# Ledger of designs, part 4: VH-VL binders against Uncharacterized protein AF_1118

Target 1, 158 residues: Uncharacterized protein AF_1118, of Archaeoglobus fulgidus (o29147)
Amino acid sequence: EDFSMDAEQLAVVLLKNTISNLEMSNKFVEILDNSGSDSVYQNLWGVIYGALAVMAVNNEVTTALLDEVSKSQELSSKVGDAINSLGENSTVVFGDVNGSKGLTLILRKESEVLQNGSYPYSDNETLSEAYARVVAEFTSRSVDFIVKLFSKIDEAWV

## First folded at step 1 (VH-VL)

Design M10 (framework fv_murlentamab)
Fold by ESMFold2-Fast, scan of step 1:
Structure M10 (fold): chain C 158 residues (1-158), chain A 122 residues (1-122), chain B 106 residues (1-106)
Amino acid sequence: as target 1 above (158 residues)
Amino acid sequence: QVRLVQSGAEVKKPGASVKVSCKASGYTFTGYYIHWVRQAPGQRLEWMGWINPYSGGTKYSQKFQGRVTITRDTSASTAYMELSSLRSEDTAVYYCARDLGYFDWLSAFDIWGQGTLVTVSS
Amino acid sequence: DIQMTQSPSTLSASVGDRVTITCRASQSISYIAWYQQKPGKAPKLLTYDASSLESGVPSRFSGSGSGTEFTLTISSLQPDDFATYYCQQWSSYPYTFGGGTKVEIK
């Protein structure tokens, strides 16, 4: 509803682990250049980096995220399907804005917890580390940074 | 289109409670945080707290802690703010507002309700 | 709490003028929003993240600044711009607003 189709497609591709490192770098630069002051694209940088951080950390963070999502039957179906199909080919699975917003809400909830010094859910300290990384990475948008980030992710999955 | 519509003006006596509603339409209610902000006549805006409509989780300004309660009804797409133990200095226009950001460090209020005047008078 | 100090409290200007409003934070912050409020109405978001212009807001409005010093500029004041302007920080709880700057007709 607030997402452009292009930004939603980028988030879906990240969740499916089907990204071409150099192609995605070019798309990020294009989206950032064209977004200007649009807050939707500003927020989607956070979703994109959040998805990458979750995928890079491991299943502990993914389990915590899924447990939060399980509070909503509708949302858990959409987000769970997207996460559980990591590594499949680039078919669009996460096709609606509500699912993407659900993941964003969970990332935001964790960011609020980190900022407030409170931890509403997690039996694992790596969740705080993962979200601190998301916060740090969200504020960096240089081409060099995103190339390095995708190279790191790509190598972790090979 | 995208709108937040608040309940009407209230006149209360000191010591009473007031509950203001904020009905959302034109967007996915659970996709955005709702904040409550008040403004006394001729004074600055004052943040009171927020609710995550998805989880029901809340955060309150310490100044209002113990007197304010923010809730929501997802089936009605409505958020509520209840303020208890009212004092004359609580006379203000109370606003609900949608947070445009997805992370708390990106919080800014892009859609506002029309405001509800609460007058505390004996 | 982070204190937000706005100056001036009142500014007299003419149509076509360049108007500058400042907002000073009591400690370093990264994020600030600016709002416009007309009598009897709710505030309207102008800028967020210090310099990002909200969709639908005229390009004559711009935000700038970092650390403790932030500025809202209206490059060529229009009749529709006579209003009170507020800054807001969301770097820490509680979120706090400036005292407001009333832009009046000269």
Scores: ipSAE 0.000, ipTM 0.492, lowest interface PAE 13.9, mean pLDDT 66

Design M11 (from M7 with heavy chain G99V D100E E101Y W102D L103F Y104L G105T S106G G107S Y109P; framework fv_murlentamab)
Fold by ESMFold2-Fast, scan of step 1:
Structure M11 (fold): chain C 158 residues (1-158), chain A 123 residues (1-123), chain B 106 residues (1-106)
Amino acid sequence: as target 1 above (158 residues)
Amino acid sequence: QVRLVQSGAEVKKPGASVKVSCKASGYTFTGYYIHWVRQAPGQRLEWMGWINPYSGGTKYSQKFQGRVTITRDTSASTAYMELSSLRSEDTAVYYCARVEYDFLTGSYPFDYWGQGTLVTVSS
Amino acid sequence: DIQMTQSPSTLSASVGDRVTITCRASQSISYIAWYQQKPGKAPKLLTYDASSLESGVPSRFSGSGSGTEFTLTISSLQPDDFATYYCQQWSSYPYTFGGGTKVEIK
């Protein structure tokens, strides 16, 4: 059977990836438990996935997940839309960099660019490896943004 | 394939507590929420609350908050609903039901139900 | 709490009839499900998300509606369909059910 990683499997992988980071795991589960089926909060599922995808780094499960995200136009769109919906003008883009093989990742806060770069990758590096490396570097430089993201989520949830 | 099997009927006195079990089989227990719904004789269905078996997190209807406690045992694939300070109006059939939660598209309604447990509060 | 009002409370019908049950919410809702319950049995999911048919449910059952007014239609009533039907909103806590519609043999 030809199954790609679906939305539910993506969520499970994200949860498992955060287990060794107890704080992130607890925050993700707490948000899910408090959201319920209230339609106003369903829009935030994508935001949660986007946040976790950006923060999940240097992990075998995360690398596999990000590889699947990059392969799927639908999943890439959902992750991008989720990040953009943060209200901090965040953007994630997959694809060619100036006609070369690579990735572009942009993270903004208000009008300020927190991180922006073109990250080409070599023939010896898979797309998932390149993506994991880019996300790891970007995340380490953007730790304040991620801390603030979780703080805002905590404040918004009932 | 998917089954939810509940414990047997209970008869309780006012002021007592009752604990109903719901044993799941045929699927990954921690992958689905378990909700509790009751139905008094001749009355409508009434939602009581849910548990996320993965985390143990719970949500209760305000009407039952303070009297209801929902728990689970992942090794036994069993959810429990305990209702305290029983009153005669708590006489009802209590159901557990499974809810599939799709994180990107939202929750789904009660797709599989237990057979129900009659709780009678008398004397 | 969101009140769910079903009508009619009881309807008499014959095999082959088209049956329509209405459910009205006191507030606009996005998610509604319909259940069938036979005497002494647990409810069975028929439709969800207004118009989606649950796997294994006959195609003669269909849901429709949006906002505050929703309907369940049985296009050609069969003997197995004589039961009580309930609507349920799951857009907001607490989840609430309609009062039920008993479909009985004419």
Scores: ipSAE 0.000, ipTM 0.501, lowest interface PAE 13.2, mean pLDDT 69

Design M12 (framework fv_murlentamab)
Fold by ESMFold2-Fast, scan of step 1:
Structure M12 (fold): chain C 158 residues (1-158), chain A 124 residues (1-124), chain B 106 residues (1-106)
Amino acid sequence: as target 1 above (158 residues)
Amino acid sequence: QVRLVQSGAEVKKPGASVKVSCKASGYTFTGYYIHWVRQAPGQRLEWMGWINPYSGGTKYSQKFQGRVTITRDTSASTAYMELSSLRSEDTAVYYCARDISPELFDYLTGMDVWGQGTLVTVSS
Amino acid sequence: DIQMTQSPSTLSASVGDRVTITCRASQSISYIAWYQQKPGKAPKLLTYDASSLESGVPSRFSGSGSGTEFTLTISSLQPDDFATYYCQQWSSYPYTFGGGTKVEIK
């Protein structure tokens, strides 16, 4: 199986679930259905990971999606790094953490910052407050990205 | 129409600093990471670091840590790379290049759009 | 740092030849990029994610491999393909390049 082909199918489902503007979602799907370009599937990859970032923080990512992103250590690391860039007080890891497979959002108390991919949260902020802030940051950046992507698609639409 | 245009050649004395610019056009500047890569005459390409133009966040190769600073100006759609304490070994062509992945989700591997290069000559 | 070793360093070939360039990583990686560079020019992306062909790149170019062994193949060499080729790993910082393979006219 071609990974790019699997990603296209997943992206269509995630697009419709993530974007509440049904008309715009339908237009995007129509553009994809009418295109044989590899670049279209690659652009769609960004939408998949945008949806995954929002769903992951809410612990809504399916095991099938986690399995796809965890097929490669390198891909999982890149996805984790990208999601981590959305929130400085968190570390998101796809795959194994201490033998437990799945998506893990890791926050570290400021005094216990770990070198490799660990983000602090301060003593004046509870873990729940830190998590809520990181979720808001993930959501804000994901929405901004998707809005920009759909604006570009809309510009190209007749 | 997607382009990266770099500043012109520089000649510097040992110990000086150089600042190279990289102006983006034809795409959303804040949407993609910008990498800096150099190549000394007849040598391999060498990755120096990247900047996320949206956040201003940077990552540097340890070899250049403490000497390199990458910045950006979102209003001008321009990235900058400054290298200090120049040595003759820093004589190279310096390139800026756009990451193929959107900055929010750096999942693809490669640099799809490159600047034309800036020759920096360091001579004593 | 992950070390990337390319072989051969120089390859002499004729138009129409099948050319294979190898890149070996000092540790396991899954995704690399391949670039073409002509004298005095910036590198041009050929393939990314090991085997994905960049848009606008002729179909005679293909990337393959996994683990520590990766190859770039040119199925039927054209005059425009005489250049130096570089692989680059994206698994860990710093993103290291191979030493290059110069494809020269025979």
Scores: ipSAE 0.000, ipTM 0.499, lowest interface PAE 12.9, mean pLDDT 69

Design M13 (framework fv_murlentamab)
Fold by ESMFold2-Fast, scan of step 1:
Structure M13 (fold): chain C 158 residues (1-158), chain A 123 residues (1-123), chain B 106 residues (1-106)
Amino acid sequence: as target 1 above (158 residues)
Amino acid sequence: QVRLVQSGAEVKKPGASVKVSCKASGYTFTDYWIHWVRQAPGQRLEWMGWIYPGDSDTKYSQKFQGRVTITRDTSASTAYMELSSLRSEDTAVYYCARGTYSWLPYSGAFDIWGQGTLVTVSS
Amino acid sequence: DIQMTQSPSTLSASVGDRVTITCRASQSISYIAWYQQKPGKAPKLLTYDASSLESGVPSRFSGSGSGTEFTLTISSLQPDDFATYYCQQYYSYPFTFGGGTKVEIK
């Protein structure tokens, strides 16, 4: 299927949605609780978990999600396996445990895509304006992609 | 249109201090990191530290820790670098430079540079 | 500190030549920039994040590499390109620069 989004782009989308959407966070926990052992889909979980880990310091909802995952030895092992299976991509997205390098990579990747898209970057643009444009640029395709992604995960585990 | 303009050349005696200014224009001063980099004659570029003008947070290279102080004045859109206890080996051109777009301090590619300030330390 | 080693220190070239400058990091890095510096002037950013071309920089300049080995290539040297070139890592503090490569007229 058409997954036209890399790890950095997905993390930006998840930052917006998870910060403002408790429903999305709860759905993620529920799917993890019901997931089977399937290496094909563990990469997707690694990307999602890594994005949430990068955002944890900025949101009580994401912190609560990470705390919930840490309660289960089984869930922690599955998430760890998923992160490890991403190889270089997991290093790029997640960076170190503080998340600062991961967030830098995500922001720069989005800036690169934006410069080559419909909304070229300008040095007269504030950081807040640039963030809003990055988010807006990916909103129209990202919602359908996220819905499709979760439907595919539900299909595999539910 | 985006510019960093530095103060003029300085001649100092060993043991003195020097304060170099860097005035920003053409962009929102508080949204980008300002870094300080020096280059002694015939030597490589050497990173000294940064300031984030939005909250005055600073980071210094350990080599200069205790001698360097970086400050800013948001009303003047100006960053300052003060180096104390000057030695002859501090003779260099000192540059301010803007860190590329990022909310994070690892943004260390420098897209806009000041013209440089020559500081000469001699007896 | 991460050491950045450039080679060669000096190279002689003619207009139209392909020029390649190498930069080696003492450990694996993801963030490297390349600068051009002419005598008496501040450095000018050419590429960042290893391979991204800075806005307004001619397409004859390109950066490549990953891990510990990186290159700056000028595909067809122009008269305006005779200068000293520096690599810089911004992966870890303190940020460090290479020793420079001076591109001279043959």
Scores: ipSAE 0.000, ipTM 0.492, lowest interface PAE 14.8, mean pLDDT 68

Design M14 (framework fv_murlentamab)
Fold by ESMFold2-Fast, scan of step 1:
Structure M14 (fold): chain C 158 residues (1-158), chain A 122 residues (1-122), chain B 106 residues (1-106)
Amino acid sequence: as target 1 above (158 residues)
Amino acid sequence: QVRLVQSGAEVKKPGASVKVSCKASGYTFTDYWIHWVRQAPGQRLEWMGWIYPGDSDTKYSQKFQGRVTITRDTSASTAYMELSSLRSEDTAVYYCARQGYFWSGYTYFDYWGQGTLVTVSS
Amino acid sequence: DIQMTQSPSTLSASVGDRVTITCRASQSISYIAWYQQKPGKAPKLLTYDASSLESGVPSRFSGSGSGTEFTLTISSLQPDDFATYYCQQYYSYPFTFGGGTKVEIK
């Protein structure tokens, strides 16, 4: 089936080209609409998160995209639905943690946790601003690991 | 069950080299960073470096640059740490440890080898 | 390098006591882990990301703090908890550990 080929081509496009806010949003929606394969979707999620993380530092376009995601009920709903479609072994959670201000990012594959973090934020910070800051902090400390993620995805495509 | 099993104790003279092994089992060896951490008697733990077994990429602490070499053998699921130009202050227990998440950058150590005592004396 | 200072170096406590160990970083950090080490054994992970409890670790252990001051608390000390405890920052290279806090029987 062409689904895996299309998904891997999208991953390569995300790795090789800087994508504008609108185009990134459209590609994200396209991936969510076509998430019928567990392994393909997990790889694409990693690529999208990695691309956003790499672009977060000094990039207002990435902040605007995160603002759209946080304010778009439809996009947030589709993210939740797509993750649920992967089965119980894959999850991404956004929002307040236990009534205190914070973000939780958990990316899992089967019983393996691929990413885990709880990131508190201040009273004068919006959810999108907190997310952008967390992504920038993660990118800054995690450059080596993001490079390895990109290498794995490129290797799988060839 | 994840396990890291290290080679046995070594006694070396100053100026020699030592090579410690760490055999991994119970997971996909090429998917997780392996770190090396040492502890001299009565001293704190000290990070030395890491290897990503999937492509052999390495990173070393500046303190050990030029003396440490970390390698791996994927067919044996084994990582190696070689320390050259040994001095008496290199007497320590050397540990290998697995990084908690393979791509996330969260570098805490979820599984540790049992440790290898390296004694450097004349 | 980020310096990690633990206090106290040693503390004497009785079974049932609440024990608090402090770790101070020389600069603001977000990522710290705590380990338990018993004589002759490798360290064992207790908490990571300041406050996340590792699977299989008893709930009497908890981590807290942010910025430059972090704590590990044992709410009701058990006989198995007499050990040396180390904090570790993984915010930047090189990763650094605290000097350790030895929890001894009073």
Scores: ipSAE 0.005, ipTM 0.515, lowest interface PAE 11.1, mean pLDDT 68

Design M15 (from M13 with heavy chain G99L T100P Y101S S102Y W103Y L104D P105I Y106L S107T A109H I112Y; framework fv_murlentamab)
Fold by ESMFold2-Fast, scan of step 1:
Structure M15 (fold): chain C 158 residues (1-158), chain A 123 residues (1-123), chain B 106 residues (1-106)
Amino acid sequence: as target 1 above (158 residues)
Amino acid sequence: QVRLVQSGAEVKKPGASVKVSCKASGYTFTDYWIHWVRQAPGQRLEWMGWIYPGDSDTKYSQKFQGRVTITRDTSASTAYMELSSLRSEDTAVYYCARLPSYYDILTGHFDYWGQGTLVTVSS
Amino acid sequence: DIQMTQSPSTLSASVGDRVTITCRASQSISYIAWYQQKPGKAPKLLTYDASSLESGVPSRFSGSGSGTEFTLTISSLQPDDFATYYCQQYYSYPFTFGGGTKVEIK
């Protein structure tokens, strides 16, 4: 449903909501992993929402970028196109990481692995706490990927 | 012109600590990750960790957890790497190096390196 | 940790030779870089993302490979190319480097 909005409207709505609600950010990142092929737009929406929420809080440069995106239909469209190119956005694997209990997150585009991160977690963290933290960290890295891909799209457009 | 300039050589006793500096110029210091990599004489390069100077976030290699601390001073555009409880096997050239963009994802290669700081640990 | 194994450890070559050095990962990876290092100097980036040539690096250098096997090729060795070469994976933390390949004068 949310995909019925154009890229500019979606970006504005996400920017408005993400800065004030990290709890929703965590929930949408969880939905991203579980939505799979049933709804490609939910995956993209979850990546955008979670990434923007995490990066807007922690990074002044990302906040400036988000301000530019909100002012420009062209930038909003390019961000939308870059995210659409991701396809499958993430998977979570519980397992033994470097001899310790941990989580591995994989960002994919179809069969290609675009990024891999392995995150050991503390004995004091519950699985839910570790998952939320790791997914938030990985989501912030997804913003970095989106920004880099956006830059390459801009270069190719000359 | 982008430059990373490191502090001079150090000679330390076992058990001491060393703090190496890396002064950045020619770009916006707070927008790029700075990593630390060392190389013992005749040995391979070994990744130690990184700092994002914009918010002071850090990540350390598990091998160095508890002994390494990476910090920065934004007013001086300088990153620091402190290694404690020095052993003879910590004798190495220590490098700071920059990622080529604002983002960590899809980057882990280093476009600019400091000249290196030789740290010698001997009795 | 992902282990990076380079071969050969040492290679003797003449100016004009085609030189190929190999890097093997202990598991399937993407995102590998190659560096050149001369005595007393910091490493210099040559290629990244397996096959992308760094700006300002001569076209005689090329990277290739996927999965677990990667190569750096110098198509026509020049005097400035006698150095030690290192591969680096940045697919997973901790980032790890190969043991190096020293290209020496034959």
Scores: ipSAE 0.000, ipTM 0.502, lowest interface PAE 13.0, mean pLDDT 68

Design M16 (from M13 with heavy chain G99S T100Y Y101L S102R W103F P105E Y106G G108Y A109Y F110M I112V; framework fv_murlentamab)
Fold by ESMFold2-Fast, scan of step 1:
Structure M16 (fold): chain C 158 residues (1-158), chain A 123 residues (1-123), chain B 106 residues (1-106)
Amino acid sequence: as target 1 above (158 residues)
Amino acid sequence: QVRLVQSGAEVKKPGASVKVSCKASGYTFTDYWIHWVRQAPGQRLEWMGWIYPGDSDTKYSQKFQGRVTITRDTSASTAYMELSSLRSEDTAVYYCARSYLRFLEGSYYMDVWGQGTLVTVSS
Amino acid sequence: DIQMTQSPSTLSASVGDRVTITCRASQSISYIAWYQQKPGKAPKLLTYDASSLESGVPSRFSGSGSGTEFTLTISSLQPDDFATYYCQQYYSYPFTFGGGTKVEIK
């Protein structure tokens, strides 16, 4: 397999499919990793990381995640605080990162993400930290990954 | 091709410090995490911490917090692990190992390992 | 800390046997890897994310399980499989390893 899509087309496809289909998102990441063209598209990696911050929702995973949130007043409060900090147009998307292996809470401002294809939190470190803490409560191993993801977005941002 | 090569065996006195090196080659040093894992004779593997060479960020196991320091030199593609206040129970083989954190998986499994460095603390 | 308990501690089997090594976590986890370690050498990654086989590892090795119970299976034991096997969770810090299972070939 070879990477031959224009950067703009790739960003649109990734954003659409990461929102609606984790399997498709993983497939596109795999194509990029194997194509060797990431060095040509270094500034696109910032957009890709932003797009990969939104995930598909499926009822079984969403129900399981909401059950866990409902059982923990502390976790529920942190999720509520993070949602409130994003404002009225904020969306919380639930999904699994690797099948049933883990659950991830993705916070996004849908209108900004879909319009620009860019990461909306790079200029708000407080919001980025709140997001990382919320995600860490669903998977205690992921906080460093989320922090590194945000740092990499900032580095690739142009 | 992809290799992690560690420094040679060391013998230390109780109370001393030891600094073990791990030289990476065959890949982009700053794109992978470097973990430090030790194994005392006949015992299980024990995770000590990691460093992300791209920005020097570190994570330590609480058991070693305050005694372990992990650093790196990007120009030499080398990571270092320094353990202070050595005790006889610190006698172990110390390994460095790399991991590549994927975007959605965030997995820290270790795919390439150094050969190990035996550190003996006399008692 | 998450405690990882392996069983059996030692296993003796014949070439061609199916062997299963178990690893139990003290709490539910999603991320586990299995490593093979031969005497005097560094560990070698076999499987990750419970069931994903590392590139270059023979297909006779497989991982399975979820929650707190995980297994590594060798479908047809070979002489090269004499080694100690370790599970590792990377779900929560600090990352922890099992006590190891030594596989001895008669």
Scores: ipSAE 0.000, ipTM 0.497, lowest interface PAE 13.9, mean pLDDT 67

Design M17 (framework fv_murlentamab)
Fold by ESMFold2-Fast, scan of step 1:
Structure M17 (fold): chain C 158 residues (1-158), chain A 122 residues (1-122), chain B 106 residues (1-106)
Amino acid sequence: as target 1 above (158 residues)
Amino acid sequence: QVRLVQSGAEVKKPGASVKVSCKASGYTFTDYWIHWVRQAPGQRLEWMGWIYPGDSDTKYSQKFQGRVTITRDTSASTAYMELSSLRSEDTAVYYCARHLYYGSGSFPFDYWGQGTLVTVSS
Amino acid sequence: DIQMTQSPSTLSASVGDRVTITCRASQSISYIAWYQQKPGKAPKLLTYDASSLESGVPSRFSGSGSGTEFTLTISSLQPDDFATYYCQQYYSYPFTFGGGTKVEIK
């Protein structure tokens, strides 16, 4: 299955549905049209994969995207760096949670707490179920998250 | 199903210490932060600190640093708040509450303990 | 510390009234919650993230606002709603609460 095209379509929809950020949406579409394999484009896709974790979208698509990000040390690092730069007291969790591999997006306000201890899940919960729960819980805040995230992407591409 | 049950009322002399417990049930104790908040009679709620039960990490309000210690026992699913060098102005109802960090921020205090009245009187 | 100022401190209302309570932060914040507290009871979460309604809370409660100005609205006051209401910022530490608004029977 090819989820790359679905991710691009979802990213465009995400940005276009953020009314207060129409200019940013247009800039992102322009970059998608023209950048191809540019390193800025690759970095941007890593950040978008992380952002998709906080959206109420098709759970299979977001799970597949998170799995793709978790398989790439480079993308996971870029997503982590971008999200951690969103502002003071923000961190994310990547890697093994309670012995299970995967990217779990947890944007925290306080850096003093251990990153890997945040929002753990039980072995009784499948990875797919855990990701679905995480996505659902972030839904109402996804617009604010996307606005802040894309402000940091502007810093990364220039 | 989710419950936070606190220990009973305490009466203490100035200079003493008090230790209040908060027993969690109905959820995975290590998945949520436990915060402590107090309310003096007729006054606003005042945040004291938190513990993450998964690793014992803590954070304290500057006002209480040096006097407050928050601990936990994962086998008993219980958090504790100990306040030392008690003064008359520490007379208050002390609450525990759970909190969750997630994308873009945190989910605030959705479940609270019933409160523990601590009276400091000579 | 971020200071939270609530107004009014008390308001008298009748069943069926629309009630609006305001909360002003000393600096711009993104995360605010509203709680209801009845005498002798712990606070109960009503809304979070400025405008999200907590599960099980009646739809007559709504939160709104951004930046430094936030409101809690009760669209049609019910007998069960006479209580004290508190706003709370959980944007930065220490977490801080407003002074409270007591909604009492007119």
Scores: ipSAE 0.000, ipTM 0.489, lowest interface PAE 15.3, mean pLDDT 67

